VH-VL binders against Rusticyanin (rus). Designs and how they scored, part 3

Target 1, 147 residues: Rusticyanin (rus), of Acidithiobacillus ferridurans (p0c918)
Amino acid sequence: TWKEATLPQVKAMLEKDTGKVSGDTVTYSGKTVHVVAAAVLPGFPFPSFEVHDKKNPTLEIPAGATVDVTFINTNKGFGHSFDITKKGPPYAVMPVIDPIVAGTGFSPVPKDGKFGYTDFTWHPTAGTYYYVCQIPGHAATGMFGKI

## First folded at step 4 (VH-VL)

Design f22 (from f06 with light chain Y98F; framework fv_fezakinumab)
Fold by ESMFold2-Fast, scan of step 4:
Structure f22 (fold): chain C 147 residues (1-147), chain A 120 residues (1-120), chain B 111 residues (1-111)
Amino acid sequence: as target 1 above (147 residues)
Amino acid sequence: QVQLVQSGAEVKKPGASVKVSCKASGYTFSDYYMHWVRQAPGQGLEWVGWINPETGGTFYAQKFRGRVTMTRDTSISTAYMELSRLRSDDTAVYYCAREIYGSGYYMDVWGRGTLVTVSS
Amino acid sequence: QAVLTQPPSVSGAPGQRVTISCTGSSSNIGAGYDVHWYQQLPGTAPKLLIYYNSNRPSGVPDRFSGSKSGTSASLAITGLQAEDEADYYCQSYDTSLFGWVFGGGTQLTVL
C-alpha cells in the first residue's frame, strides 16, 4: 500500500525520525522508535538510502523496541525498496536477497511531482541486521546499511 | 568542464579479451555511477552495465554476465570495462557515460567511444 | 529486437513539426518509469536531449519537447532545421529484464 506525498510533505516526514546523528551512525532510544528513510534524496548519489541527511548510515536501535519505519522514494525515474535482512554483504546481483524479516516491497516510480511512501512496524530482537534495496543489483552496488 | 576520455581503438581476434578505459575529469569521480553502452556498426544502443565508483560494486546486463568485468581506479579517476571471450558480434563502439548525480539512470555526459573490432 | 519500439525513420521539411514515438509496455513505461531521449549526430557520441519525460538540459532549444502517456512517450521537434538530422534514441528501465533499455533508434532526415 503506497501513498503519495509532495516535496514539502516529504520534508515534514523526514523531520519525524527520532534518531540522533553521531558520525556515520544514527542512534535511537526509547521503547518506540521512528525511522524515516529516503531513497536518493536530491543531492545524493544513485543508488543510496538517506537517514538524517546521511548516506547509508548505521542505525542503532534498542532490542525489543517497536520500530515504525517510513520509507519514501524520492528518486525520480526509478523504483526502490527498503527491506530488512539478517544477511550481510556482499550481496549477489541475483537472486533477490533472502530471508527478509520486514520491509516495503517495490515502490512506485515518482511522477507528477509526487513521491511514493509507505509505513511498516518491526519488532527487532537483539542482533545485527541490514536494510537493503531488492531491485536487482542495487544492494550489490552499495544500496544497503547496517542496523 | 566535465569530460570522459576513452582509450583508443582495438583490434582483437575471437577468443581474446579487451579492456577499455574511461578517464573522468571535471567532477568528483566517486559521486556518479558510470555506465557502459555499446553500439554495433549501423545498429542501436545496447546497455552493458554500470559501476559505482565509490564502492566498486557492479551490475551487468544478463547478456554479458560471465564475460564482462567493470572496475575503477579512484586515484586516477578512471573506469574500465573488460570483455572476455570475444566474438565477431562483439564488434562495436563502446561508450562510457556518466549517470547524473541522484537521477537513477539517465546519462548526462558521454565519452567519445572506443571502437573494438573482433575479426579473424 | 529492441524492447522499446521506435519508427526506424521519420522525415520532414525545414520549418515542419515531426514527432518520434517510443512505445513500451506494462513492464517499463507502463510501470511508471520515465523516458529520456538522446540525439546522436553522425560520427559522434549520443548527447542527452530530454530527461524525465519533458525536461531539457541547458543548451537544448525549446523546439525540442517530450511527453509521456500510458505505455508510450513522444519526442516533438518543431521548426525543423537541417542540423536536426541525427539518430534519436529513447531510454527507460524495464522491471521484467531488471535493466536499462533503449529504443531501436529513429533516423531523422530533413528533406
Scores: ipSAE 0.006, ipTM 0.619, lowest interface PAE 8.5, mean pLDDT 86

Design f23 (from f06 with heavy chain E54D Y105W; framework fv_fezakinumab)
Fold by ESMFold2-Fast, scan of step 4:
Structure f23 (fold): chain C 147 residues (1-147), chain A 120 residues (1-120), chain B 111 residues (1-111)
Amino acid sequence: as target 1 above (147 residues)
Amino acid sequence: QVQLVQSGAEVKKPGASVKVSCKASGYTFSDYYMHWVRQAPGQGLEWVGWINPDTGGTFYAQKFRGRVTMTRDTSISTAYMELSRLRSDDTAVYYCAREIYGSGWYMDVWGRGTLVTVSS
Amino acid sequence: QAVLTQPPSVSGAPGQRVTISCTGSSSNIGAGYDVHWYQQLPGTAPKLLIYYNSNRPSGVPDRFSGSKSGTSASLAITGLQAEDEADYYCQSYDTSLYGWVFGGGTQLTVL
């Protein structure tokens, strides 16, 4: 169930991320955290994720926290997904990455100045995770980050 | 200025392999995808695949999987396309072309092409 | 055959307007993917002419324009000149093929 946002609404949503940036890491604190990720923000390379204006940053999340994720596709002309897996790189092009523990599925392609976004809730246990795009080839060519 | 310089024409026998190079200059090599597109004499454009020069990750069109391999050498800003088990219908001009990251799937700069002739 | 359908040829006289169509399906243009156009002069590599349906790169004159509606796109050339004689290709992305797709090309003859 994807919703639509204009660019000013996207900018407002990006400000709701509760993390703090240090280098290439975004660190979250507390029992409930909000992660806001975008696919290919204006000025960023294709394909990439952005959190806090950082390309594919490492996300540090407290074990046992409730994680509310908002994912926005800002990549004009293409769909993306934001999916969480315990499987680390390298990623094969086909078949798609499996298993996925939480995620969005494929976004709509942006049209008429509108950008698709959706939300999901994730409850991580202790461990290393990765966020990936499930479009064939995207994770294989760099569209992923570490959690 | 941005330039893609491709290797010279090749003549191969059926069953052989060919490796075409594409040397990039005038930009940061790792910031742009490199596509390979071919064109048989008098025919249209056909997409072969792409490589991310930053990671070395590749994706190939279904028709070419198992016969094509794309690689790069970041120390000399050069991308390669190797096509094996050549057939007469592989005769074509092979182009490299860069895609601007974040551009949404268009190719802005093209090499001049490499003619590969597969003789019977 | 090509995934996107273009007429194989079009012709016009100097100063006239010509339009080149590019017809797709629900897995590409109909899925919302943008259309880009390339011009290929005889004996040369393709050159980007239009991107994101209607945008022109620096150096492309405004007599070239593009549009997209439903499952189709069009390239319009006004004030036709002899130097426009070339092959024109549309390009999009196809979700069922997971790859870039081209039209079959249209040869423009300036009579």
Scores: ipSAE 0.007, ipTM 0.586, lowest interface PAE 10.0, mean pLDDT 86

Design i27 (from i12 with light chain S53Y; framework fv_iratumumab)
Fold by ESMFold2-Fast, scan of step 4:
Formats: sequence, C-alpha cells, structure tokens
Structure i27 (fold): chain C 147 residues (1-147), chain A 116 residues (1-116), chain B 107 residues (1-107)
Amino acid sequence: as target 1 above (147 residues)
Amino acid sequence: QVQLQQWGAGLLKPSETLSLTCAVYGGSFSGYYWSWIRQPPGKGLEWIGDIDHSGSTNYNPSLKSRVTISVDTSKNQFSLKLNSVTAADTAVYYCTRGDYFSMDVWGQGSLVTVSS
Amino acid sequence: DIQMTQSPTSLSASVGDRVTITCRASQSIYSWLTWYQQKPEKAPKSLIYAASYLQSGVPSRFSGSGSGTDFTLTISSLQPEDFATYYCQQYWSYPLTFGQGTRLEIK
C-alpha cells in the first residue's frame, strides 16, 4: 500500500540506494540490494525515472539477489507507477498489458507537501528486465529503463 | 496571492527573549514548510528553522538550545522565540514559505537590535 | 553541515554583458538548489529552483545549470535592474545553508 513521506523523508530514502554509478548504469553488489527509484526528481524531464540522480539508468543486479525496491512519486500533478516486465521497447501508447512480474501499481498524485511511496521485494530469475510506467503514453515517450 | 506579515520586538537588551509572529494571508499552512531566516547587517543569510502545519520542527543546530518555533493553525500564524539574546543576534529576521525547493514568499522583515 | 561557496564574492559588469556566478556544495545536493536575488533593504526574491527551473515572472535572461556539487547562474544580457546580491541555497539536508553571496556591481 502507498505511504506518505515528507520532503526530508524523501531525501533520506534517496540516500538508501545501495548502487554505484558508472556512466548511465547503476551497479549493485551483494545478496540483498536496495533500489530507490523516483518519478521526475527536480531538474529532470517529464516523464522519467531517476535512480542515483541518473535519468532512466540501466540497473545491473547480481544473479540471485533479493531486490528491495522503494518507489517515490515526486512529480507534482501526476501519478506514476514502477512496474517490472520482461517485455522490452517499443511500448504502445496504452499501458503495457502483460507480463508484469513485480511492481507498485499507480501512485497517488502528490498533494499537501506529501509524496506517495511504496516498497516491494523482488527475487528475479536471471535475464533481462525493464522497469516501466504504465500511465498511458509514459513508457511510449521514454519512461522506462533496463535491468 | 499569498502574503506574509510579521511583527514583534525591535530593541532588546542582552539576556532577553526575542519574540516574532508571522501571519499567513490568502492561503493555508498545509503543503508547505514555514521558515525563519535572519541576516545580520552587511552579512549573508542564515536559516533558523522551519515548521509544518502539524507542528513538526527542524532547527539549525547552532541555535537549537535557544530557539522555539510554534504554529497556531486556528489563526494561520507561526512564531519564533529566541532566548538569551546577545549582540550577535542583531539582524533582520524574515518569515518565509518554502515550496519544497525555494522560499517563494517572504515577509517584510523585522529589524531586531540587541544593545547595551 | 553542507557548506555552500560562491565565486566570485563580487564582480563589476556593464549593461549588456553575459555574467556567470558559480556555487559549489561540499557534498552532492543533486538538483536541490535555489538561486535568490536581493536588492538593498529588500527581502530576497527567488529566481531559480531545482537548479534550472525559472520562477514565474522572472525574465528569461536568467538561467541556471548544474547538478551534484557544481552550479552556475547565468544572466545572458545584463540589465540595470539586475545589479544586486545573489545567493545560492541547498535544500538537500538540514540545516538549510546559503552561499556567502555574490555582489554584482556597475562597472
């Protein structure tokens, strides 16, 4: 379920991502990794995801790792989702239909100085995945990244 | 159109308590951070602390032992108290509204002078 | 605390000049930076938020850039009303901190 965070809590959560940046890739290590993704951080284009202050980075996760994901919607005026699929681009204007293997569903629109966030745990099998937003048009216009 | 109006003590003696109030017109407290910022004559800006509509506060550690910020949502006001003032507390004091990334609305400022 | 350092502390310029002011944070603040303009005996006015977004009503000759630790404020064609002191401020971590200011004076 969606929880609410104040701005200082959002900032604290962003610092908990355990990845390391190299170019446009964020690389994770260990048996448990924490991914913190935001929708449209200040200074980033609509629509986009940010991980470690990088727009739509490729995420490299060790085989067999437990992945704890925190997703925060920081985009005033808009809802977003963070959903994981094996289906790669291109994406249709209407939402990616199938398969979604893990994810958040649609976030609330930020209001009253509060931002919606939720956590989920994912244990991927080896392979290539994508994280996408299922709001109509968003993945089609670039709101996705590779895992 | 949101407007901040502030009032309070102007001339203080060392050891006294500084008390300022800020009233918010044309909007509500919800969704924002409400700060006090000061500026000694000829110097830069120093953040004192902030409060949200629920009364949750953050204070500058350099002032934390002497400062209290409070909110009265029924009057749409928030207030600053700074105890045990010295000449170093002489400054123009501003109340502000923070919209996440900026202090986008500022009060008119109150000059507080601590002397003798 | 995050230390914000501005360069230069003062500069002189002529109307029509391109002016740049820099701000450096002691650690990454991502894009959580605001630029302010302050004229004598007035409250500061916010110009740019989230490092690069122009506040409503601010002329397009003002622009901001940067992320992480290094930020710049640019005035593309200086006007008489732009002579003022400029401050950067980080919103990433408490306590909120300001740069020491850059005073922009008529040459």
Scores: ipSAE 0.014, ipTM 0.605, lowest interface PAE 7.3, mean pLDDT 87

Design i28 (from i12 with light chain S53R; framework fv_iratumumab)
Fold by ESMFold2-Fast, scan of step 4:
Structure i28 (fold): chain C 147 residues (1-147), chain A 116 residues (1-116), chain B 107 residues (1-107)
Amino acid sequence: as target 1 above (147 residues)
Amino acid sequence: QVQLQQWGAGLLKPSETLSLTCAVYGGSFSGYYWSWIRQPPGKGLEWIGDIDHSGSTNYNPSLKSRVTISVDTSKNQFSLKLNSVTAADTAVYYCTRGDYFSMDVWGQGSLVTVSS
Amino acid sequence: DIQMTQSPTSLSASVGDRVTITCRASQSIYSWLTWYQQKPEKAPKSLIYAASRLQSGVPSRFSGSGSGTDFTLTISSLQPEDFATYYCQQYWSYPLTFGQGTRLEIK
């Protein structure tokens, strides 16, 4: 289920990301990592994901780590999802990207100054993954990043 | 570069329906809000409502009972209908492209006059 | 509804002056504020989004600041083409609302 946050609560959640930024890459360390992703933070282009104030960054996660993901939709007027797949780009508008190995499903549309967020835990095996938005057309127009 | 062009009826009688259309050139509907905003002569700006590419609308509560905004994706157009007009509806009407914070592209404006 | 109040309602200034216009929201809108410039018989033009970020093509003499309820638009060295009406607008919640405008006139 999706919960609601105010903008100060969103900002507090964004600060819980445990990654370290270098260029366009966010690198995580340790046995448990916390990834906080947002959809279209104020000042960022539609459609995009933000992690650590970086647009669609590459995420480097240690093999075997437990990954706690928080996803927040800050895009007024639009739903988004944060879903993890082994399927790399390019992405078609349709059909839907599959298989999805972990993710959120579709978020509520933000309204009245409140933003939907949800959490999930992911236990990756070694390999290359991508995070994508499953709204038709969004990944096709750039709403994805590499893990 | 995106441009907006508007057209529709300019002179109306009280009780008639206002109908305006806005055509979008050089860009896609996706990722933006498409708004109607009006400005009575010599006064400030009033937001009427917006629509996204999927047809989801938001309306100013003060106008919600009289207003309908729709999109026609095949023509790259969105339209405003305002029912039961009165002299208080006399204004320049603008269509706009909006993101969160900015209505960064505006149509040229359409003067609508309501008089008997 | 969030009420947006601008101050002053009108202002006279000379070319080269530093001009400040303020906007107050009736409740916190964080940084969800846009400033517009409107010249007579023209559509408004977006100047600043997210309270402080300059729109592409807008001269650097324009700047915005503020967060929460209190916001300012500053023109550091007024030029002849800057005489216009300025509006603030909040995007924090529906309905979207504008300030009443500040008319900037030649002294």
Scores: ipSAE 0.013, ipTM 0.534, lowest interface PAE 7.7, mean pLDDT 86

Design i32 (from i12 with light chain S93D Y94F; framework fv_iratumumab)
Fold by ESMFold2-Fast, scan of step 4:
Structure i32 (fold): chain C 147 residues (1-147), chain A 116 residues (1-116), chain B 107 residues (1-107)
Amino acid sequence: as target 1 above (147 residues)
Amino acid sequence: QVQLQQWGAGLLKPSETLSLTCAVYGGSFSGYYWSWIRQPPGKGLEWIGDIDHSGSTNYNPSLKSRVTISVDTSKNQFSLKLNSVTAADTAVYYCTRGDYFSMDVWGQGSLVTVSS
Amino acid sequence: DIQMTQSPTSLSASVGDRVTITCRASQSIYSWLTWYQQKPEKAPKSLIYAASSLQSGVPSRFSGSGSGTDFTLTISSLQPEDFATYYCQQYWDFPLTFGQGTRLEIK
């Protein structure tokens, strides 16, 4: 279910990400981690994800951690999704990315000063994953990152 | 295109209430924040507060006890009231439209002078 | 409150010069910064939003860069109409705060 947030609420949610930035990587530690991802934050190119104010960063998460993910669509005019898969790039224009191991599904388009957000919990096993947008063409044109 | 036109008090005595109104032409209140910003003579800009189309407000803590911003959707207007004015409140006051990035439309400004 | 500090407070330049104005935030504001231009006795005009995105209708000689705490506004080839005061503003947290301004004057 998608909830609605005002801009001040979005900013408060962005500050809940527990990761630490080093270069193009965000590293998480502990048994419970909070990932806050946005779609196209102000100043970032379309289409892209932002985590901890980094474009499409690599996320390093401890094996066996409980991962609480918050995804916020801040992209005026467009819907997006945040979905986790073991399937790596390249991605086709049509979204045939399957299986999806966890994710949000399609967000509403922001309007009336409100941004759609949703939360999910993910329990990763060891391995390499990718977060992708399943809107046709978005992952194919770069809207993805590595976990 | 959207335009903002403002009017209200110009000359006040200490302890009086400052009242300004801003009318919005050519556009909707929805999807924006509507702000008041002031600028004392020869000084920089200070954000007073904002209101959205639903009437939800944010105020600068430095002014919160004295300020009220309200909206009248039937007239396409929003207003500023600032109580208990002093000489420190002398400034040009601007109403603005803000999206999530910038204040992109500004009223013409209203000079308010507080003196005895 | 987040404090915004601009450098320099004033500078003198000639038409055709490349001009750089700097803004520093007291804490990270990511890219949540707008630059404004204000001419004497006029309301401010938005130039750059999201630190680096040019506002519609603003000449391409204006550009913005930076993220986190350090930001720069550049005018690549100064024109006569560019002599004005420039302000940065953060919109990361309430209250919204502005820098003290940089006055750009004819040399």
Scores: ipSAE 0.018, ipTM 0.614, lowest interface PAE 7.3, mean pLDDT 87

Design i33 (from i12 with heavy chain H53R; framework fv_iratumumab)
Fold by ESMFold2-Fast, scan of step 4:
Structure i33 (fold): chain C 147 residues (1-147), chain A 116 residues (1-116), chain B 107 residues (1-107)
Amino acid sequence: as target 1 above (147 residues)
Amino acid sequence: QVQLQQWGAGLLKPSETLSLTCAVYGGSFSGYYWSWIRQPPGKGLEWIGDIDRSGSTNYNPSLKSRVTISVDTSKNQFSLKLNSVTAADTAVYYCTRGDYFSMDVWGQGSLVTVSS
Amino acid sequence: DIQMTQSPTSLSASVGDRVTITCRASQSIYSWLTWYQQKPEKAPKSLIYAASSLQSGVPSRFSGSGSGTDFTLTISSLQPEDFATYYCQQYWSYPLTFGQGTRLEIK
């Protein structure tokens, strides 16, 4: 279910990402990791994801870790999603990307200074994954990253 | 369009209380943060604090022991009080509207001079 | 507190020049940065919010870029009305803090 956050609450949630940045990669360690992703965070281009102050970074997660994902839609006027797939780019504008192994589904559109956010838990096995936005055209125009 | 008008103390003696009021015209008080910012002559900008419609405040720690910001929603006004002034408090004081990322509307400024 | 440092503190330029002003934050502020212009004896005016978004009514010769700790304000072709002091400000955490200002003077 989607909850609502104020701007100060969004900022506090962004600080809870446990990753470490090196270049265009965010690396996680430990048995439990917390990934905080935002859709079109202020100052980032449409359409894009932000993780740890990086645009669409590669995420390196230990196999077998429990991954707690928080996804926040900060893009005024638009819905977005954060969905994980093994299907790599390029992505077509249509159809919808399948299969999805974990994700959020579509967010509400932000309004009245409130931003929708939701949490999910993912248990990855070893392999290459991608996080994508399922809104038609968004992944096709760059709204994705590698895991 | 939104306009801010401010008024209050101009000349103060050391130890007195600085009092300024800012009135909001042409727009809603809700959905914004309302700040006070000061600028000593020839120097840069210093944020003092802000308040929202509900009266929730944030203050610069450097001034927190001396500052109070309050709101009167029936008059669409917010006010600054700064206790125990010294010559270091001489500055132009501005009231502002904060629209998340920026102070997008500013009052005209009030010069406050503290001298004996 | 997050410290904001601008460079240079002062520069001289001619009409038509491209001017670049930089701002550095002591820790990551993402893109929570606003640029202001202040003319003598006037209140500051917001130019750019969220590091790169042009404020309504501001000429397109102004642009902003950067994220994290390093930011730039660019004026692509300087006009006479652009001579002013410019300030950056972080919006990421309280207390809100400004850079020390960059004074842009006619050459």
Scores: ipSAE 0.028, ipTM 0.652, lowest interface PAE 6.0, mean pLDDT 87

Design i34 (from i12 with heavy chain D50E H53Y; framework fv_iratumumab)
Fold by ESMFold2-Fast, scan of step 4:
Structure i34 (fold): chain C 147 residues (1-147), chain A 116 residues (1-116), chain B 107 residues (1-107)
Amino acid sequence: as target 1 above (147 residues)
Amino acid sequence: QVQLQQWGAGLLKPSETLSLTCAVYGGSFSGYYWSWIRQPPGKGLEWIGEIDYSGSTNYNPSLKSRVTISVDTSKNQFSLKLNSVTAADTAVYYCTRGDYFSMDVWGQGSLVTVSS
Amino acid sequence: DIQMTQSPTSLSASVGDRVTITCRASQSIYSWLTWYQQKPEKAPKSLIYAASSLQSGVPSRFSGSGSGTDFTLTISSLQPEDFATYYCQQYWSYPLTFGQGTRLEIK
């Protein structure tokens, strides 16, 4: 379920992420964590995810935590998704990445000053995961990160 | 291509009201923020304020008591009024089209000189 | 207000040089930063938006990087038409604010 946010609302949502930055890693603590990820274009030609000012950071989440994810598409001109998989890189341009264990599906393209966002809750088991964009070519060209 | 053309004001005396108009040609007025930015001679850029298609405004707090930006959507124009000018308001004034990231189209600029 | 500080305030370079200009925000602005080029007696032109995305029609020798508080504009091989003043600007909060500018001059 995609909702619409104005730019000030997007800025307020970005500040709700509970992680702490160390190098290229965002580390979370506690029994419930809030991850806020935005889709932004990092430079021609490659879009990226941004969490706490970091492009495609590694996310470290404590074992047994409940993860509340907010995903916002701020990238004008493109839809994106934030989908979690155990399948690591490299990713093919096509077909789509599977299996997906949790995620958003495709966002609307930003329009009329509004940005699509959605929330989901994820209860990971211990292990290594990746967050990816399912738009053809995006994960293949680097739009993914490690969990 | 989208073009912005601006006109109005040139030489003002202290205490007068500065008035500039910007017309939008070749593109949609909706979906963007329309800003005024000024640049005193030899100095950097200062954002004055913005308006959207619906008439919603944001102003620089340093100028808010003196500034009004308005829009005429039927003419694809927006305008700046700045009250009670002083020599510190001498600058080139630009109108711009912007989105959330950049001001991608700029007017030609209008030099406004305030002298007594 | 968010203060934007550019370094250096001026630099001299030769055609073919790699040039780097830095911009620092007084607080995190995420990737909400735009770089502009301004030639004498002309309006500014946007070069890079969202810190690292090249504006349509801008030559590929221009690139941007950084996030949070520290940002860099790079010109990989300076051309004669690149001598200009460069400005960074934040879009994170109102009022929108610009850096003081970096003037790029021929050696």
Scores: ipSAE 0.006, ipTM 0.563, lowest interface PAE 9.4, mean pLDDT 84

Design i35 (from i12 with light chain A50E; framework fv_iratumumab)
Fold by ESMFold2-Fast, scan of step 4:
Structure i35 (fold): chain C 147 residues (1-147), chain A 116 residues (1-116), chain B 107 residues (1-107)
Amino acid sequence: as target 1 above (147 residues)
Amino acid sequence: QVQLQQWGAGLLKPSETLSLTCAVYGGSFSGYYWSWIRQPPGKGLEWIGDIDHSGSTNYNPSLKSRVTISVDTSKNQFSLKLNSVTAADTAVYYCTRGDYFSMDVWGQGSLVTVSS
Amino acid sequence: DIQMTQSPTSLSASVGDRVTITCRASQSIYSWLTWYQQKPEKAPKSLIYEASSLQSGVPSRFSGSGSGTDFTLTISSLQPEDFATYYCQQYWSYPLTFGQGTRLEIK
């Protein structure tokens, strides 16, 4: 279920991501990794994901790691999701992307100065994955990244 | 169009309590942060604290021991109390609406003078 | 606390000039920055939010840029009504903090 965070709490959550930035890639190491993704941080284009102040970065995660994901919707006026799929681009506007192997489902629209966030745990097998927004049209217009 | 109108005491003696009220017209209390900001004559802006519709507050640590912000949702008002005033508290006090902390609506300001 | 430092503290300029004011944060605030204009005896007015988004009703000669720790407010062609004091404010972390202000004066 979705929880609510204030802007200072969003800041604290963003700082918990355990990855390291190199160019347009965020690389994770170890047996347990924490990915913190936001939807449309201030100053970033609609629609996009941000990890470590990077737009739609490639995430490199060790095979067999336990991945704890926190997703925060910071996009005033819009809902988003953070869902993981093996299906690569291009994405159609409709229908929603299938199959989804792990993810959040649809977020609430931010209101009352609060932002929706949720956590999930994912245990990837080796391979290429993509994180996508399942709101119709969002992945089709660029709201996705590679894992 | 949302408007903020404020009122309260203008002249205080040292050790008294400053009390100001801000009324919100033409808009909802929910969805925003409601702040008090002050400005000593000829100086810059200092954030005092904020409150949301549920009564949850955040205070500037420099003032936290003396400050209380409260909300009355039935009247669409929020208020500032600052205890034990000194000459250093002489300032124009503003109430504001924060939309994601961008202060997009400001009250007219209230000059508070602390003098013996 | 996050310290906001503006440069210069005072600037003299002529109508028609391009004016640039800078604001530096003591740590990254991403794009969580608002620019305000304040005229004598008036409440501040919001000019730019989220570092670069122009507030409704503000003339297009005002623009903002920057991210992280370094931010700039630019007035592309100064008008008589633009002589005022300008403040930056961060809203990444409590307590909310303002720069010390930049006073824009007639040359």
Scores: ipSAE 0.015, ipTM 0.607, lowest interface PAE 7.2, mean pLDDT 87

